VH-VL binders against q8ka87r5to149. Designs and how they scored, part 45

Target 1, 145 residues: q8ka87r5to149
Amino acid sequence: PNKFTVKAQEALQAASMLASSKQNQQIEPEHLLSVMLGDHDNIACQIARKLETPVDTLLSVVDREIDRIPKVTGASATGQYISSDLGKVFDTALKEAEQLKDEYISSEHLFIAMSEAGVKVSKLLKDAGIDRNAILKVLTSFRGS
Key: E = the ipSAE of ESMFold2; O = the ipSAE of OpenDDE; V2 = 0.75 times the mean of E and O plus 0.25 times the DockQ between their complexes.

## First folded at step 15 (VH-VL; framework fv_diridavumab)

Design y1 (at its last look DockQ between E and O 0.71; V2 from the best seeds 0.00; counts 0 for: pae O 2.1 > 2)
Fold by OpenDDE, look of step 15:
Structure y1 (fold): chain C 145 residues (1-145), chain A 120 residues (1-120), chain B 111 residues (1-111)
Amino acid sequence: as target 1 above (145 residues)
Amino acid sequence: EVQLVESGAEVKKPGSSVKVSCKASGDNFDVYAISWVRQAPGQGPEWMGGIIPIFGSANYAQKFQGRVTITADDFAGTVYMELSSLRSEDTAMYYCARQRWGYLYGMDVWGKGTTVTVSS
Amino acid sequence: QSVLTQPPSVSAAPGQKVTISCSGSSSNIGSHYVSWYQQLPGTAPKLLIYGNSNRPSGIPDRFSGSKSGTSATLGITGLQTGDEANYYCGTWDTSLSAGYVFGGGTKLTVL
């Protein structure tokens, strides 16, 4: 019963556009993570910076992973779909929203979900010192309680 | 309970176009993909294409490329499928179906179907 | 004719077990999740299995799915008369233009 917040929707749309520009049919968690970390106004980027993560370095790693995603050419390049990994991220994000008693799926939930789900991005985030507990701790500080 | 409500039956002439609508109830319209699947009499289901409203992107089966257009109205919570240059072979039941988190997962909610008949 | 190959028909007596196979290739079943659908006469297809082996809410555990290589299998135990229907496998295919594909269908008759 949860919807995405406006900010989450913007991130997802940006991820789709990034995938398209890379000639990727599958939209992967890497696309989403890239656009979220690349946006200073996105809560995921702010959380990463609060955790003193070298965001630019992390982005470079993510972008290299994106470059490994299969490419398509021609008219079929516009036919996009959600990858299984991104689907898992969405499932996890929904659960996170429920656990936090939030009505909508936000960028926070997506970021937490990517730290737990998604074989590749979860490892990247973990290597960068980003996990669910670290994210929640920062979120608590942002919310003031 | 989430439901998909499709528009009514259509009778069309060859060469014309048909536009079928699929209205989704509930609060999850933006988190799922909507696929269009048709089934001719005595045959199995055939995937035509789909759209992910949250992304605004649609893709189509190669068989229908250039002849089918799928669009979404997020405000109305409705997805549309337009098929042009109709032929008698296009006579079929047309279903819209919800596909969780994109095209790699199963279609878990189906409309009741819209009958489209193409005849001279 | 269909991208995914199923046996045209299977039959068994009530209480018995049946299996329905679905054969594909590396571009579909080999690399993507398989779903199974049940279609009763005059009704829309109903999702039975997703993600190769997962049951949606409301689907009894006598329905099961598995996948190995480029093939998938639907299992039905404790066969009931109400299980008489057409069954279709489905999955994503990325061989040419990416799209969803269905099997040709299997008619299950309960003797």
Scores: ipSAE 0.347, ipTM 0.804, lowest interface PAE 2.1, mean pLDDT 91
Fold by ESMFold2, look of step 15:
Structure y1 (fold): chain C 145 residues (1-145), chain A 120 residues (1-120), chain B 111 residues (1-111)
Amino acid sequence: as target 1 above (145 residues)
Amino acid sequence: EVQLVESGAEVKKPGSSVKVSCKASGDNFDVYAISWVRQAPGQGPEWMGGIIPIFGSANYAQKFQGRVTITADDFAGTVYMELSSLRSEDTAMYYCARQRWGYLYGMDVWGKGTTVTVSS
Amino acid sequence: QSVLTQPPSVSAAPGQKVTISCSGSSSNIGSHYVSWYQQLPGTAPKLLIYGNSNRPSGIPDRFSGSKSGTSATLGITGLQTGDEANYYCGTWDTSLSAGYVFGGGTKLTVL
């Protein structure tokens, strides 16, 4: 698949807006994770809470990492680009959607990818008990009758 | 699979502007950039700028001093590049090209190019 | 006067090996993925290598890419007369306004 669900697109656009508000031209996995965990209706927040992860603590760690991302102001602050780490997340999410035979890349695939792509947020998530297997087990319980 | 088609060749006078379109057909990737690259006769390619349509965010090469404007019409699947204050040195082949995941990867799909000639 | 420096030309006989270097800085090659392009006469450039070392579908494994520090290298083995072309490296650069840059190009002659 090469298309994202509406909710995944909204998360990506929110990550872009967060990066802009922080004067970051480079959009990072930290931006995406922050907007997904900070939205109570996002499946990533729901999964983390079901796993009894201290979501507010994890979110505060992620937000501190965002504050470390270089800022660009003045004449050079005109456009955005995607970091190599976010690219790894996208490639991993695409592979997850393919492996699961899903037609679209979803918020769930992005969340799994953030835990599995080997980027900085991957370690944060795994240290908090969030990995592919944990996410998939919770998703099975959400997809019940 | 994805194909890019630029608008037709143009001949312009110095001081005028040109607006070239790039229509994408085939797969609709949600996270990509369309870049504009020009190549003067006997010279290498030169990146002018690009846009990531899902974010509505455009980037421009410093060399063009704000003479270039790139916009996207997602409904029509078309990206536009406008170059103003044309000079004879702007005579070149102009390409649009797609990059996966914004500008992250190289330009994997290229249009055939369109010639802009600035007579003087 | 590209910020990415390539040798202006290289040559070798059919069947031989050649490498093409691309030298940049920490604001480009040192921080961002490198791509390589082949341009045959009268045609648009064609992507050979992306993400430093990956080949798009249809590119034979005679073409290889690598990156070390602020330098990148395109390798071509088993040279064929059809490989005669201009070759360009390309990458993202953040030294001024964030943007894409191409190297000055290398003309490969197969003798």
Scores: ipSAE 0.816, ipTM 0.907, lowest interface PAE 0.9, mean pLDDT 90
ESMFold2 (binder alone), look of step 15: mean pLDDT 89; pTM 0.926

Design y2 (at its last look DockQ between E and O 0.81; V2 from the best seeds 0.83)
Fold by OpenDDE, look of step 15:
Structure y2 (fold): chain C 145 residues (1-145), chain A 120 residues (1-120), chain B 111 residues (1-111)
Amino acid sequence: as target 1 above (145 residues)
Amino acid sequence: EVQLVESGAEVKKPGSSVKVSCKASGDNFDVYAISWVRQAPGQGPEWMGGIIPIFDSANYAQKFQGRVTITADDFAGTVYMELSSLRSEDTAMYYCARERWGYLYGMDVWGKGTTVTVSS
Amino acid sequence: QSVLTQPPSVSAAPGQKVTISCSGSSSNIGSHYVSWYQQLPGTAPKLLIYGNSNRPSGIPDRFSGSKSGTSATLGITGLQTGDEANYYCGTWDTSLSAGYVFGGGTKLTVL
């Protein structure tokens, strides 16, 4: 699949806006995770809550990591780009979508990818008890299958 | 297959501006960058700037900052590059190119190029 | 003049192997993925390698890429006459304003 769901696209756009507000040029997985967990309508947030993850605590940790991202001041701060770590998340998300035989890359796939892409957020999620198997178990319950 | 179709050749006077378009057709990724790369005769490619349409965010090479503007029209599936205050040294072939995941995994689709000639 | 440094030219006979180097700094090659491009006369550049060592579909395994530290290398085995072209490395650079940079190019001549 080469396409993202509307919800996934909205999450990415929100991540970009967050990065901009933080004066970050690079969009990192931390930005994406923050906006996804902070959105009650996002499947990632719903999954985390279903897993009884203290979402607010996790968000605080993620936000602290965001604060460590280099900042750029001035007009140049408006040009965001995708970090290599976020690229890894996208590659992993694509593989997850293929494995699950889904036509589109969704927030579900992005969330799974962040948990297993081997980037910083992967450890954060792991420490919070969130891994691929846990996510899939909850997704199965959501899908009714 | 994805193709990038650029607008036609341009002949401009010094001090004027040129706006080149790049239309994407076919099945494209949702997350990509369109870069503008120019090449003067006998020289190598030079990156001017790019835009990630999904973020509506453009980056510019320092050399062209303040003189180049890159915009995207999602409805038309078209990206534009406007270069102002043209000089003779701006005479070159101007390419648009697509890159997966922004600027990470190489420009894998290129337009055929648009020749821009700046002369008195 | 280019941020990325390549040898101006390399040459070899058909069937032989050649390598093209690309040297940069910590702000570009040292911290970002390297791509390689082939450009035949009168044509647009063509992507040969992305992500340091990956080949796009349609690129034969005669082409290879590697990266170590602040330098990258393009390898071409089984050299063919059709490989005669200019080759450019490219990567993202964050030394000043974030942007893409190309090497100065290497002209490959097949003897």
Scores: ipSAE 0.850, ipTM 0.934, lowest interface PAE 0.6, mean pLDDT 94
Fold by ESMFold2, look of step 15:
Structure y2 (fold): chain C 145 residues (1-145), chain A 120 residues (1-120), chain B 111 residues (1-111)
Amino acid sequence: as target 1 above (145 residues)
Amino acid sequence: EVQLVESGAEVKKPGSSVKVSCKASGDNFDVYAISWVRQAPGQGPEWMGGIIPIFDSANYAQKFQGRVTITADDFAGTVYMELSSLRSEDTAMYYCARERWGYLYGMDVWGKGTTVTVSS
Amino acid sequence: QSVLTQPPSVSAAPGQKVTISCSGSSSNIGSHYVSWYQQLPGTAPKLLIYGNSNRPSGIPDRFSGSKSGTSATLGITGLQTGDEANYYCGTWDTSLSAGYVFGGGTKLTVL
């Protein structure tokens, strides 16, 4: 698929806004994970809470990692770019959407991809018990039989 | 497949500005960059700047800071590049090019280019 | 200003192999994916290699790319007369304002 759902686009735009507020030019998977977990209505937050993950602790760790991302101010503070790690998340999300035969890349695909792409947040999520199989099991229970 | 089409060739006087459009048609990704690349006769390509439309976030080569503005119009499906304070050295072929996932994977779709000529 | 350095020219006979180097720094090649472009006379550049070593559809496997540290290499085997062109590396650079940069180019002559 080439398109993102409206909710996925909103999460990406929120990640961009978070990066800007932290004076980060690069947009990282940490920014995306922070905005998704920090929004109580986001499916990622709902999944993590269903899995009984200590979401506030996880979010605190992610926010600490964001504070380590280089800050750029002054004459060099021009537009933003997507980090290579976030690119890996996008590639993984695209493959997941294809595998599930979905026509759009969704917030769920992005959340799965963050656990599976082999980036820094992937280990954090897996250490917290969040991986592809756990996420899919919760999603099945949300949709019912 | 994606195609990019620049607006038509322009002849301009020194000191004026030019605004070139780049319209994308076909099945494109939602997360991509459009870059503007120019090439003067006998010279290599020169990246001027680009934009990631979903973020409305433009980046500019330092050489062009203050003279170039790149914007996206989501309604028209079009990206614009405006170059101000034109000089004869700005005479070149101007291309728009697409790069998926922002600026990560190289420019895989190019327009045919449009000529901007600056003459007195 | 971050400049990707390429040899100005290379040449070899048909059927032979050449490599084209692209030398940069930690703020560009060392941190970001490298792409390679072919430009035939009178034509827009064409992507040959992306993500350091991947070929777009339609690019034959006699074109290859690699990256080590702050340097990248384009390899072309089985040279054909039609390969005579200018070749450019390109990558993202964060040494000044974040932006894209092309190498100076390498003219390949097939004799």
Scores: ipSAE 0.832, ipTM 0.905, lowest interface PAE 0.8, mean pLDDT 91
ESMFold2 (binder alone), look of step 15: mean pLDDT 88; pTM 0.921

Design y3 (at its last look DockQ between E and O 0.79; V2 from the best seeds 0.80)
Fold by OpenDDE, look of step 15:
Structure y3 (fold): chain C 145 residues (1-145), chain A 120 residues (1-120), chain B 111 residues (1-111)
Amino acid sequence: as target 1 above (145 residues)
Amino acid sequence: EVQLVESGAEVKKPGSSVKVSCKASGDNFDVYAISWVRQAPGQGPEWMGGIIPIFGSANYAQKFQGRVTITADDFAGTVYMELSSLRSEDTAMYYCARDRWGYLYGMDVWGKGTTVTVSS
Amino acid sequence: QSVLTQPPSVSAAPGQKVTISCSGSSSNIGSHYVSWYQQLPGTAPKLLIYGNSNRPSGIPDRFSGSKSGTSATLGITGLQTGDEANYYCGTWDTSLTAGYVFGGGTKLTVL
């Protein structure tokens, strides 16, 4: 698949806005994870809660990582790009969508991808007890099959 | 297959501005960057700037800061590059090119180029 | 004058192997993925290698890329007459303002 769901696109846009507010030029998986977990309507947040993850605690950790991202000042602060880490997440998300035989890349796939790819966020999720198998188990329950 | 179609050749006077368009057609990705790359005769490609339409965020090469403006019209599926205060040195072929992940993996689709000639 | 340094020219006979180097710094090649482009006369550049060593669909395996430290290398085996072209490396650079940079280019002549 080469298309994202509307919700996934909205999450990416929110990640961009978060990065902008933090004066970050590079959009990192941490930005995406933060906005996804911070949105109760996002499937990633729902999955985390289903896994009884302390989401607020995890968010705090993610936000601290965001604060470590280099900042830019001036007019150049609005010029954003996708970090290599986020690119890896996107590639992995695409593969996950293919494995699940989905036509679109969704927040589910992005969340799975972040649990596997992304040097920092994957560790954060792992420490929180979130891995691909745990996510898939919850997704199965959500889908009813 | 994705194609990038650029607007036609331009002939401009020094001091004027030029606006080139790049329309994406076909089954494109939702997340991509469009870069503008120019190439003067006998020289190598030069990156001018780019935009990631989904973010609405543009990056510019330092050399062109304040003189180039890159915008995107999502409805029209078109990206624009406007270069002001033209000078003879701006005479070149101007390409638009797509990068899948915001400049990360290289430009895999290129337009045919738009010739911009600046002369008195 | 280019941020990325390439040899201006290389040459070899058909069937031989050539390598093209691309030298940068920690702010570009050292920190970001390298891409390689082929440009035939009168045409737009064509992506040959992305992500340091990956080939896009349609690019034969006789083209290869590698990266070590702040340098990258393009390898071409089984050289063909049709490979005569200019080759450019490119990558993201964050030394000043973040932006894409190209090498100065290498003219490959097939003898």
Scores: ipSAE 0.900, ipTM 0.947, lowest interface PAE 0.6, mean pLDDT 95
Fold by ESMFold2, look of step 15:
Structure y3 (fold): chain C 145 residues (1-145), chain A 120 residues (1-120), chain B 111 residues (1-111)
Amino acid sequence: as target 1 above (145 residues)
Amino acid sequence: EVQLVESGAEVKKPGSSVKVSCKASGDNFDVYAISWVRQAPGQGPEWMGGIIPIFGSANYAQKFQGRVTITADDFAGTVYMELSSLRSEDTAMYYCARDRWGYLYGMDVWGKGTTVTVSS
Amino acid sequence: QSVLTQPPSVSAAPGQKVTISCSGSSSNIGSHYVSWYQQLPGTAPKLLIYGNSNRPSGIPDRFSGSKSGTSATLGITGLQTGDEANYYCGTWDTSLTAGYVFGGGTKLTVL
């Protein structure tokens, strides 16, 4: 795959907006996870609810990590860039889409990738019982029910 | 396959502005960046700035802040760079280049470049 | 002057090896991935190495990259006369404003 689905693009844009509102030029996996879990209609939030994850507690931890990301202010503070950790998430999501033989990189691939890429939020998700196998099991049950 | 094509060469007077376009063709990752890099005769490449079109944000090298503006028109697949208050030192080859995943990995696709000459 | 320092020139005979260094700081090489570019005479720069050590498709494995602390190294083995070019390191820098920077360049001469 070479493109993101519309829903994945919207999540990425929301992550960029969150980073901007926090005066962060560097867009991190924490921003993406926060916007995906914080949106009731996002598949990541739906999966976490099905897994009975304490989503509010997880979001609280993620939001504290976002508050630790350096703030950049002043006349020379313009533009945003992708962090190396978010790049690892993107590479992992691409591999997941290829393994599942999907044409596009989806919100589901991004969520799996955040649990599997070996970045800071990966540990948070796995400690909360969210990993590739758990996510795929829930997705299978959505198709069958 | 991604290809980048800059607009044609220009000759400008000191104190004027130039606006160069870069049209991308082919399939691209959605979170790419387009950078503008110039190279004066006998010198190395110099990054001027770039933009991540999906986010609409532009970054500028400190040397060019206040003189350069980079914008994107996603419908046309075109990125623009405008350099104002031109000086003879701005005579150079100007390239657009694509970086996968924003600015993360470096520029893997380059245009052929376009010359901007500043003379009276 | 660039914030990334490279030797201005290096040379070696065909078949030999050479290394090219790139020295920076914690705000650039120390925190961000390093890329290397080859520029043959009369052409645009070409990406040789990305992500510190990865080769794009079509780059032979005699080109290698590594990073330690705030320094990066490009290695070239089995030198060929066609390798005669300028070589630049590049990386993201956040010391003053977030932006990309190239090293000053290294001219490789194959004698």
Scores: ipSAE 0.709, ipTM 0.878, lowest interface PAE 1.4, mean pLDDT 90
ESMFold2 (binder alone), look of step 15: mean pLDDT 90; pTM 0.930

Design y4 (at its last fold request DockQ between E and O 0.89; V2 from the best seeds 0.86)
Fold by OpenDDE, fold request of step 17:
Structure y4 (fold): chain C 145 residues (1-145), chain A 120 residues (1-120), chain B 111 residues (1-111)
Amino acid sequence: as target 1 above (145 residues)
Amino acid sequence: EVQLVESGAEVKKPGSSVKVSCKASGDNFDVYAISWVRQAPGQGPEWMGGIIPIFGSANYAQKFQGRVTITADDFAGTVYMELSSLRSEDTAMYYCARDRWGYLYGMDVWGKGTTVTVSS
Amino acid sequence: QSVLTQPPSVSAAPGQKVTISCSGSSSNIGSHYVSWYQQLPGTAPKLLIYGNSKRPSGIPDRFSGSKSGTSATLGITGLQTGDEANYYCGTWDTSLSAGYVFGGGTKLTVL
């Protein structure tokens, strides 16, 4: 699929805003994960809570990682770009959407991708007990309820 | 299939400004960048700047900082590039080009280019 | 002059293999994906390789890309007369202000 759901787009935009507020020129998976987990209306946050993940603790760890991202000021602070790690997440999300035969890349796919893309946030999520199987299990429970 | 349609050729005087448009048609990505790349006669391509419409933020090459402005009209599916304080050396073909995932995967779709001629 | 350095020209006979090098630094090729472009006379550049070694649809497997350290290489096997063109490498650069950079270009002549 070439399109994202509205919710996914909103998450990406929020990630961009977060990055901007942190004076980060690159948008990283950490930014995306932070805004998704910090949004109670986001499916990723709901999944994490259903998995009994200590979301606040995880967010704290993610935020510390964000603080380590290089900061830019002045004229060099203009413009943002997608980091290579976030690109990997997008590629993985696309594959997940295809695997699940979905027409859009959703927050679910992005969340799965972040856990499976082999980037820094992947380890953080896996350490927190969040992986593709766990996510899918919760999603199944949501649909069955 | 996506195509990029650019505005027509421009003839400008030194010191003036030019604004070129790039309209994306077809079923485009939601996450992509439009870059502006110019090419003077006999020269290689030169990246001027770009924008990721979903984020609304533009990036500029240092060479053009303060002289180029890139904007996006999401409703019109159009990206604009305005270059001010034109000089004779700005005479070139100006391309817009699409790149998936921002600027990561190379420019896979190109416009046909807009010729801008700066002469007194 | 260009941030990315390419040989100005290469040549080979039809059916032969050629390689075009692209030399950069840790802030560009060393840290970001490399793309390659083919430009025929009077046309816009065409994407040949992205993500260091991936081919867009429609690009034959005669074209290959690789990256090692701060250098990238474009390989063209089974050289055809239609391959005569200028070739440019490109990548994202974060040395000062983030931006895309092109190599100086390589003119490929098919003998």
Scores: ipSAE 0.913, ipTM 0.951, lowest interface PAE 0.5, mean pLDDT 95
Fold by ESMFold2, look of step 15:
Structure y4 (fold): chain C 145 residues (1-145), chain A 120 residues (1-120), chain B 111 residues (1-111)
Amino acid sequence: as target 1 above (145 residues)
Amino acid sequence: EVQLVESGAEVKKPGSSVKVSCKASGDNFDVYAISWVRQAPGQGPEWMGGIIPIFGSANYAQKFQGRVTITADDFAGTVYMELSSLRSEDTAMYYCARDRWGYLYGMDVWGKGTTVTVSS
Amino acid sequence: QSVLTQPPSVSAAPGQKVTISCSGSSSNIGSHYVSWYQQLPGTAPKLLIYGNSKRPSGIPDRFSGSKSGTSATLGITGLQTGDEANYYCGTWDTSLSAGYVFGGGTKLTVL
């Protein structure tokens, strides 16, 4: 798969806008996780709530980490780039889409990738009971027979 | 596969502007960056700037800040670079190049390049 | 005005090995992935190494990359006459404004 779903693209664009609002040139997995969990209609938020994760508490921790990300304060504030950690998330999401034989890289693949890529938010998610197996089990329960 | 094609060679007068296009074709990732890199005769490559089209944000090398503008037309898969106030030292080969994940991994696809010549 | 320093030239005989160094700072190599490019005469640069040490499809494993602190190294073993080229390191730099930088280049000669 080479393309993201429309919902995944919207989440990535929201993460870019959040980073911009925080004067961050680097777009981090923390930005992506914050916008996905903060949107009640996002599949990541729905999965976390089904797992009975305290989503608002997790969001507060993620938002605190965003406040620690370096800010650009001068004439150079306009451009953005992908952090190395977000790159690891993208590579992991691509592998998940390939393993599941999916045509697109989806919000679900990004959420799994954030738990499995070995980046800072991976620990936060796993400590909250969110990993690949938990996510896939919830997704199976959503489709019904 | 992704392929990049720059617009044709141009001859320009000092003080004018040039606008070069880069059209991408093939199975590209959505979070790609297109960079513009020039190379004067006998010199190494020089990064001028780039854009991540899905985010609409452009980055510019300090040397070119104020003279270069990079824009993207997401519907056509085309990126443009405009260089203003041309001087003879702007005579070079101009390449567009793609990075898979927004500048992260380096430029894995390059166009053939297009020559811009600045002469009186 | 390259902020990435490479030796201007290296040489060795066919079948031997060479390394090419790239020295930077915490605002570039120390914080960001390093890439290496080969440029044969009259052609566009070609990516040899990305992500410090990974090879794109079609690049033989006699090309290798590594990074330590603020320095990176390209290794080439089993030298062939076709390896004669200019080699450039490249990385993201955040010292003033965010942007990409190339090293000054290293000319490899194979006798």
Scores: ipSAE 0.800, ipTM 0.901, lowest interface PAE 1.1, mean pLDDT 91
ESMFold2 (binder alone), look of step 15: mean pLDDT 89; pTM 0.926
OpenDDE, look of step 15: ipSAE 0.891; ipTM 0.945
ESMFold2, look of step 16: ipSAE 0.780; ipTM 0.899
ESMFold2 (binder alone), look of step 16: mean pLDDT 89; pTM 0.929
OpenDDE, look of step 16: ipSAE 0.895; ipTM 0.946
ESMFold2, fold request of step 17: ipSAE 0.776, 0.744, 0.719; ipTM 0.899, 0.889, 0.883
ESMFold2 (binder alone), fold request of step 17: mean pLDDT 89, 88, 89; pTM 0.925, 0.923, 0.927
OpenDDE, fold request of step 17: ipSAE 0.912, 0.908; ipTM 0.951, 0.949

